# Designs tried in a protein design chat: VHH binders against Serine carboxypeptidase-like 19 (SCPL19). Part 12

Target 1, 268 residues: Serine carboxypeptidase-like 19 (SCPL19), of Arabidopsis thaliana (Mouse-ear cress) (q8vzu3)
Amino acid sequence: SLLVKSLPGFEGPLPFELETGYVSIGESGDVELFYYFVKSERNPENDPLMIWLTGGPGCSSICGLLFANGPLAFKGDEYNGTVPPLELTSFSWTKVANILYLEAPAGSGYSYAKTRRAFESSDTKQMHQIDQFLRSWFVKHPEFISNPFYVGGDSYSGKIVPGAVQQISLGNEKGLTPLINIQGYVLGNPVTDKNIETNYRVPFAHGMGLISDELFESLERSCGGKFFNVDPSNARCSNNLQAYDHCMSEIYSEHILLRNCKVDYVLA

## First folded at step 4 (VHH)

Design n4 (framework vhh_enristomig)
Fold by ESMFold2-Fast, scan of step 4:
Structure n4 (fold): chain B 268 residues (1-268), chain A 119 residues (1-119)
Amino acid sequence: as target 1 above (268 residues)
Amino acid sequence: EVQLLESGGGEVQPGGSLRLSCAASGFTFSSYAISWYRQAPGKQREWVSTISSGGSTNYAESVKGRFTISRDNAKNTLYLQMSSLRAEDTAVYYCAAEYWGDYLSYDYWGQGTLVTVKP
């Protein structure tokens, strides 16, 4: 793997740790998957680890680093038709989480296949490849095995993300090593049911340290595991979800994304 | 030609027992981890149990203590001994060969054998 200290378009050294590399998958090693890995700026050893799938053919995982939830953005004012200048974003998930951006399937970004058969892909094949990638990646990065792990993705990856989680869980149950500390997933603009995405947002916020343990426990107790289409007559759940919404709105008002949820809520 | 052929399914009452077999041919059976999966009507396939090439075993929580997986490499045969059967065990049971840690190759699946636990 390679530590990257500068990027085209960004002036000076990177103020975050960026690693890139390849992971071979399959017994014959006929698929090489490329990744970008950004360590948390807060506490890499304990902060959540998330793999981010960018979605859509032709969009590499660098789209996540640059546009979705990473530390960099384009400077529109200074773009002159050459290399687009980059700047730090006002808030980034990498300030509180380690994010592994995967280029999958083979043919995305720098990822490639050595044979025609290996190059062919399907949704189910992608789900399996992601699991294989992670098992191999954790062998080379054992220091992250204990971190709570999430699978994330945008629009196109809404079809792949839940399936990847299922493959990881199945592998764990079958006794495959290393055991992956999978906690859930998050979807941005998925092609799946929006209510399902909403239901996973609350556990994701808790896993990211954006809401307190106490608030999360009271949400689980009062809402019975459903955080969408809440009956207004369930005052405890509704009030706790309002506390959740307040926490999230406060986070987006800050220049630095830090855990700050100390809001009152109703105990179930 | 690679083949996996399940047998031993049938109808049984709750609390009963059945022994499933999977006869394999056309590949090096002893080199593969071999698994049992099942699929109930209207549900997705679920993993039941795996035995590695070295003989280590793993089980789904729902069957732990009730099912026992074993293999006979000399006969290229996989077994699943099922006891204390419940209505929720009703499913078509499939034998699958895969590389341990290689999920790209569920290349070898059997046709399945039906197990019905009648109330």
Scores: ipSAE 0.000, ipTM 0.178, lowest interface PAE 18.4, mean pLDDT 72

Design n5 (framework vhh_7z1x_3)
Fold by ESMFold2-Fast, scan of step 4:
Structure n5 (fold): chain B 268 residues (1-268), chain A 122 residues (1-122)
Amino acid sequence: as target 1 above (268 residues)
Amino acid sequence: QVQLVETGGGLVQPGGSLRLSCTASGFTFSSYAMNWVRQAPGKGLEWLSGISGSGGSTSYADSVKGRFTISRDNAKNTLYLQMNSLQPDDTAVYFCAKGEYDFWSGYPLDYWGQGTQVTVSS
């Protein structure tokens, strides 16, 4: 695992502890799931631990770190057309909880599969993979085994989140080790500030490699740097935002011809 | 001044069908993606389906794929959800919700209707 000391757009070193890493899962270790782990700023040893799952087409769990409940937000008033600046939120769930942001299924964020078959996903497969991920993660982080554990996600994870809890409970019943101290789940619906968060999502998606350079350049040219409340008569901007939405919103597991819309960055 | 009003809910027998409608006003309807979201008793919100402003692209949650069909009539400022093969676990309050973009279905949603109750029981 790697301790992350700085992030693009944030001036200086991070004032919280961020760890990233991969966990191998699947029958032959053919799926590598990436995570971001933020330790509680109060008392990591005793505070709750939550895994945060992002739902909906094209979402990565980094959205939770930046928008839903994490320590960082975009600085709208400081944006001048370069890398979007980040600031600390005055309240973050990481002030009182440890949060593990999981990039799942394979193809989400930096998570990847070694074969095409392993890349294919379903709700049921994802629920099983989350349980496999957690059993392996706790082996590497035994100091968190006793912390009260929760599965969290946005409203579009409504089927996955309860299903993952059920898989964890069944695994505990079957005697799978380590025993996970599962207490329940949380479903959130994060509020988005239109001018600050939404306008910054396009440059952020480009900076993280989630959309192509060509699409980003087209968005900048046609939209004049404003990606929210676009005049509907500006057809070029509206069409480019629709393309952006398709890239971000649709999840596809098999259609190889659409790979350019889903940038599977191995940041290696 | 954005208003979304759902109609078409009611009591239906298992295996039956219902068509929900959502009438929109206060914005240029054809320029924004529209969505259907439901909430079953004692449960969280579940996104069901989205449709682009032009109607050219649609997406569905696995729980309703093949049974529900989303459509829109931009001349009438109306969104529809055709629900077939209804099951008792489809019992919920159904909301229509406006996306912030032409096709950003599922998130973020900036305006919601009041909801319409669908009850599936014998």
Scores: ipSAE 0.000, ipTM 0.118, lowest interface PAE 19.3, mean pLDDT 70

Design n6 (framework vhh_7z1x_3)
Fold by ESMFold2-Fast, scan of step 4:
Structure n6 (fold): chain B 268 residues (1-268), chain A 121 residues (1-121)
Amino acid sequence: as target 1 above (268 residues)
Amino acid sequence: QVQLVETGGGLVQPGGSLRLSCTASGFTFSDYWMNWVRQAPGKGLEWLSGISSSGGSTSYADSVKGRFTISRDNAKNTLYLQMNSLQPDDTAVYFCARDFWSGYYEPFDYWGQGTQVTVSS
């Protein structure tokens, strides 16, 4: 593993802790999966740990670090072929969570396979490889074993994320070690029912430490677990959702959207 | 200056049809999921339908499946809701809303002013 002190495009030393490395998986170590690991800026020892799967072909996990939920973003100037300038972002999930960005399958970002057979991918193979990666990663990072653990990903990872959770749970059930403290998953899948997705956002925000325990408990009690299409006459639920929106708006104050994300966009 | 402007509302007889439009400006429309939401008199907000940035994926509330169709024209920066077999219970103010593409911080970041649909007599 390598502790990264600076990044191309960012002026000066990084104000957060970034580690990168490879984890060998497969029977003969035939697959090398690359990761970026950003520790929580608040409380790494107790804050949630999430693996973020950006890893479709042509898109690096650096896209998650830079665009989805990480501490850095491109300035938003038109890309002109030089290393894009990077800025700190106020909406980063790494303000309150430890995030492990995995480049999977082999062929995504810096991840590679040593044989043609090992390079072949399928959804089921990816789900197994993610579980293998995590078991090996936790052996090297035992200080994070007890943190609440989540699997996350964008819409491209929509069926891989739930499948990976199932493989992790199955491995735990079968006695695979170390036991992973899996608590759930997060999907940025646009085909998910919007009411169900909205209902999951409140528990996710609580699990990620974005809202207080007191606010979450008040939301559960006053809203009965339904956080969308709220009856406006339910003043307790409506007031609690306004408090939730206020908390989330502090994180949501900056909006940067880039359409294309590849490792060749950022010289590293 | 993000703006969403709904048009096409009005009075319609039960069993009739209306097509709502929402014109977007001030952002790259083709990068965002878009949604239709309504609010009936004295009731809360009800999400009706969503459409992906490309238009390749759509979703609907059970109350409108088979009767309403969401679509978009990215070249015109316009979102549509085709409403068929309208009933008095469909009387509401209809809003278009821009989804925040990261999805987890807030469900919608910008809303139009709404357009009134009244289904009667």
Scores: ipSAE 0.000, ipTM 0.110, lowest interface PAE 18.6, mean pLDDT 71

Design n7 (framework vhh_8dlx_2)
Fold by ESMFold2-Fast, scan of step 4:
Structure n7 (fold): chain B 268 residues (1-268), chain A 121 residues (1-121)
Amino acid sequence: as target 1 above (268 residues)
Amino acid sequence: EVQLVESGGGVVQPGRSLRLSCAASGFTFSSYAMHWVRQAPGKGLEWIGNIYYSGSTFYNPSLKSLVTISRDDSTNTLYLQMNSLRAEDTAIYYCARGEYDILTGYYFDYWGKGTLVTVSS
């Protein structure tokens, strides 16, 4: 395992703890699964622990780290400065939970298999491999064995996530060690969840004093209460959302003071 | 259903050029910004660049002189042209679909499984 102290595209040291590593699984240790582990920023010793499984053919678990519920996102503006543009998200799940992002099955991201047979995958095989991965991971991270544990994933993982929970529960019943403190699972589509969350984040930002009363009222009026998937022809709503984005992007440079956006941006 | 499939990776000698392709299916390719991202062994993610639906490109300043991104909307294919390859360019290269979010800016909702490029003599 490796503690990652900096990432290309993020200026300065990471303000959260990130660990990466491999876990060997399979009958002969013939599968190596790669993970990213982000510790809770609040209280990692006691906060929930969740494994996040990325669904969809060929999709990497990095999707969860970067945008579904993790602390980082790419900015992607034309003006990105000297390094690739990564920024902190204000409402990451890692503010209150430890999240383990697993690259599975073998062939996803850095995960690999040593034989063609081991490389072949099925839903059932994935469910068993996830359980094997977790048993081995907890042996190396015994400090987390008592944390409430959840299995999470997107809608494409709908069969895998419940199946993995069942395998974990059956393993516990059979006396497999260590016993995993499984509490349940979470299913969602990262894009759908993000869009729904965005609709709540705008009122939340206003309630927290991060945006002005004037901007919030303009957003409600121009956007009709929907702040995601905005019609490009609705310039008024799009412009107000850009002002909102500008205000929120600047909070990464502040530690204690809340920001209120008092300035209208100018269309060039 | 949405799929991004990279190809063109493999072993290549230092100083050579290589072109990677990404075949997209399951969505209206011409409506999305597309990105290339890489990860070297034991390192973090490095954003390479993107190409907007309009054809405009933006590159990582550290890599701008070494790469070119292009797209062919008629075949739903994204390309990454790499020149003057070095050992440190050894990485898994990912094709990713872009989307915009008001809190975080751009984010990537689908990634390919990646293609390995190994630069060695």
Scores: ipSAE 0.000, ipTM 0.096, lowest interface PAE 18.9, mean pLDDT 70

Design n8 (framework vhh_enristomig)
Fold by ESMFold2-Fast, scan of step 4:
Structure n8 (fold): chain B 268 residues (1-268), chain A 120 residues (1-120)
Amino acid sequence: as target 1 above (268 residues)
Amino acid sequence: EVQLLESGGGEVQPGGSLRLSCAASGSIFSINAISWYRQAPGKQREWVSTITSGGSTNYAESVKGRFTISRDNAKNTLYLQMSSLRAEDTAVYYCTAEHYDWGLGEYDYWGQGTLVTVKP
């Protein structure tokens, strides 16, 4: 795992503790699930620990970190054509809880599968993978084993969240180790402004090194910094956004440590 | 790790020019983009300009046409050529580098800053 000291768009060092990493799961380690872990700003040793799952198209678990209950938010009216600026929120649940944001299933955010079989998912498979992830995560973070544990998510995760709780409970009953101190689940409100999310994804992807400088600059030139509600007659912007979508899809379906955008529709 | 050291600041009259330098040392191969930010007394830090590893440049609207960002990769040095300076350009200028190795996470490396004062 890696302790993250700064994020693109946030000036200076982060005033909270953020860890990122991968956990290998599956029969032969064929699935690598990515997480963001924010420690409680009050009392991480005793405060609740929650895994936060996001569902629905267009938003990975980064939506929880940025929009739902995390310490950061986009500064909506200060987009300047580079990395989107971020600010602290005073309403973050991380003021009183440790939150583990999971990118699941494979193909969500930075999580990936090494084989075609491992990449295929279902609700039931996701529930089992979340349990496998947690057992492995707690082995690496034994200091959190005794904290009261919750599974959380937005309304799009309504099927997965209760199912994951059931799998954890069944695993505990069967003697799977380590025993998870599961207390229940929480369902949060969905993210409501998809246009803001969409507009900031392109600069965020560029800031993270996930798309090329050439593609980003072509997007900025052709789209004028607005990546949603694009006029269909603006063929250059539309083509560049298709290249962006293809690039991001290809990255997420392959090993994320390879920063490759292999499709180039850019003409400039 | 990466260390950044700014230099070249000073006092200048309106309409004058200054060249700021930012010397990078350490693991420079992890740098995706290098940016200049500035902070005037009592104000929040603002972005000024960025140059990417590929040489692409971007500028804040307030400095566009007056400032030019460049880098010399052989010398591991970033430059900000400032011309037609105005009183509102008075600030401490900071160099920052964005890490691009996703496997190591995202870090912003910050320098200590260099003061630019535009005196009437």
Scores: ipSAE 0.000, ipTM 0.095, lowest interface PAE 20.2, mean pLDDT 71

Design n9 (framework vhh_8h63_2)
Fold by ESMFold2-Fast, scan of step 4:
Structure n9 (fold): chain B 268 residues (1-268), chain A 121 residues (1-121)
Amino acid sequence: as target 1 above (268 residues)
Amino acid sequence: ELQLVESGGGLVQAGGSLTVSCAASGFTFSYYAMGWSRQAPGKERELVAGISSGGSTYYADTVKGRFTISRDNAKNTLYLQMNSLKPEDTAMYYCAAESYYLGDYEPFDYWGQGTQVTVSG
């Protein structure tokens, strides 16, 4: 793995820890998956660890690092076809969480396969490969085995994210090592029903310290543990969900218009 | 309860101008990224303009240079100034607010009923 101390487009040293590397998976190591790993700026040893699965067709998971939930943002609209100028964002999830950005499947970003057969992918194969990647990654990063672990992704990963969680859980049950401390998943704009996934987002936000204990307790009490299909007559639940949305909107308000996964950013 | 109410649509001649407005209520308007999308018969919904809470703007290539998005946080109002209108701009225009559920940054949540803009030629 490589510790990245500076990035093209960002002046000076990075004020957060960024690691990149490859993990070999598949039969005889026929697939090499690339990752970006950003440690929490608060308490990496205890803060949640999340794998983030971004990358629509031909798009690198660096879109998550730069535009979705990472510590860097594109500075203005002065992109000239070379390295974009970058600045720090105060809205980053890496203020309170460790985030592992995976480039999957093979062919995404820097990830590659050594044979044509290994390069071929499906949703099921990708879910299995994500589990294989994680088991191998935790062997190399054993200090994170005990951290609460979550799988996250955007709309392109909506089908893959829940499937990967299921594969991880089944692997744990079957005795695969190391045991992954999987706690759940998060989906941003999934192709599946967004309302169903909302039930996981509120506990996840609380677990990550993104909402207060008081707000979370109020949400559980007023909403009865269901945060979707809220009865319109339940004003307390609706008001608490609005407070939740307000807290969450502040985290991503500067990134909505900069979610351009078609820009090919190369890290040096 | 979050509500968005669009107004200002109507019939206008090609080459003309029109401003549509969106009155927001039930949330802290200044904290939300806001946008305008449109949908014409037989076409998919298109995001034409967006503005962040900080004032950064985005425009679809189809409207860049002709449309201007702006916000008035004191009045909880979003605007879209449309200049040099073309028949192809004929559509129902929807005001949208982004919800950002833990990295949900892709689509806007459309809470308004829309306002019809018809450009004749």
Scores: ipSAE 0.000, ipTM 0.131, lowest interface PAE 17.6, mean pLDDT 70

Design t10 (from s5 with H99E G105S R107P; framework vhh_sonelokimab_d1)
Fold by ESMFold2-Fast, scan of step 4:
Structure t10 (fold): chain B 268 residues (1-268), chain A 125 residues (1-125)
Amino acid sequence: as target 1 above (268 residues)
Amino acid sequence: DVQLVESGGGLVQPGGSLRLSCAASGRTFSNYAVGWFRQAPGKEREFIGAITWSGGSTYYAVSEKGRFTISRDNSKNTLYLQMNSLRPEDTAVYYCAAELKYGLSYPTAEEYDYWGQGTLVTVSS
């Protein structure tokens, strides 16, 4: 795992502890799941630990860190067409909880599979992979095993989140180690500033390799850098934004595999 | 080591439908992804849609998604593009392309290793 001390768009060192890493899962270690882990800013040893699943399979979990309940948000209307500026948010859940953002299934964000069959996903397969991920993650982070543990996600994760909790409970009952201190789950749609989020999300997604260069270029050209409150008569901008939405909301796990490994964050 | 041959192009009226086929030979068809691109006169090559090696995942450009459907038949080594509600602006040469490294549905032309010669679709009013 790596401790991340800086991020593109945030000036200076991060004032919270961010760890990233891979966990190998599957029978032969043929799936590598990537995570972002933010420790509580209040009391990491005693505060709840939550794994956060993003709304759509195939969407980067960085969206949870930036848009849902994490310590960072896009800064106002100061986007200048390069790296979106980031700022701390006062309403972050990381003020009172440790949050583990999981890139799942394989092909989401930096997560990948070593074989074609391992890329194929289903709700049931994802639930099992989440349990496998957690058992392995807790072996490497034993200091968090006693913290009350929750599975969280937005409302699109309605089947995955409860199913993952059930899978964890079944694993505990079957004697899988380590025992996970599962307390329940959380589902919700966090309120964001839609205009600011939308305008910065497109360049950020491109920078992370989540959308193609061609789509991004078309978006910049047709929308003139404004991706919210779009005139409906601007058909090309509207169509390109729909392509962006489709890419971000659908399962495009295979689509992002190779490019994700070429995108580096500024790591200290 | 992969050859792709498009067929099914031709003249069609606005509002009409057309099915394009791409016959693949060479390497085992079920081991690679295939996609459709088009290029209108004087314009850049545009992504339409692609399907992974197994058919388990597809990716479409939104302007085509509601009207166009991509499918594959691994037993026949054939890729299909079903085009409905055709418009004059759909007039283009349509290309079939193969992605061999991972069998993934990339929306960018540079990811594809092999290309067919193209088939012309003309939507005439």
Scores: ipSAE 0.000, ipTM 0.110, lowest interface PAE 19.1, mean pLDDT 71

Design t2 (from s5 with H99R K101E R107S; framework vhh_sonelokimab_d1)
Fold by ESMFold2-Fast, scan of step 4:
Structure t2 (fold): chain B 268 residues (1-268), chain A 125 residues (1-125)
Amino acid sequence: as target 1 above (268 residues)
Amino acid sequence: DVQLVESGGGLVQPGGSLRLSCAASGRTFSNYAVGWFRQAPGKEREFIGAITWSGGSTYYAVSEKGRFTISRDNSKNTLYLQMNSLRPEDTAVYYCAARLEYGLGYSTAEEYDYWGQGTLVTVSS
């Protein structure tokens, strides 16, 4: 795993500890799930540990870290044509909890699958993969095994969150190791403004080089710089946002494969 | 396969300016995003700035606000770092680095696949 000391758009070193990495799961390690792990700013050894699940493909777990309950937020509420600046938020749950942001299923963020079959997902498969991920993650982070553990997510994760808790509990009962100190689950809403969060995702992706200048300019023109609460009758904006979603999924899939083939770079 | 060679380092007076160059060789430099990092004696490697493959977007460590400018000339396979208003604390070995254009993490050294040998910049007197 990697310790991340700075992020684009944030001034100076990060005042919290951020780790990223991959965990191999599935038959023959054919699924690689990516995570962001933020340690509690208060007392990581004793504070609760929560895995935060987000729905859908794209930049889902980074959105939780930046927008939902994490330590960073976008400054202001209008994009000004530069890399969106980030600032520390005083309302972060990471002030009192350790949070593990998981990019699941394969195809979300940096998470990927090595075969077509492994890439296919369902709610039930996702619940099992989350349990498998956690068992492997705790082997590498044994210092957190005794912390009270929670599964969290927003309303889009309503079926997955309770199902993951059930799979963890069943695994404990069957004697799967390590035993996870599961205490329950939390369904919450983003702490930051959803309109600001949604509106900055497209410019953020452009600023990070994830989408082309042409696509971004087309989005700005057709959507008027507003990428949330889009009028369904604005077909051009809606179509361009669909192209954006497709592009994000394709970009991560293609480039992650290139990363996996590099011998002088290892994420975990 | 890309090889990077920095040049332009040296001794500079406080308040002075210096331009570093990074010459790239290999197959297709124009497909790479490139960045500048520095490391002072006994300290961790620090991100300075990065520029996308097309030169259309630049990213800077906020602590370098306005003093440093990154640019590239793909026709010459060369990356530049213009440093103005230099201070003694800017003394470090400066490295250029290249990565394929994708994803988040322009400030993350581990995301870069190819590195130069570094050029020493000393700001003194």
Scores: ipSAE 0.000, ipTM 0.101, lowest interface PAE 20.8, mean pLDDT 71

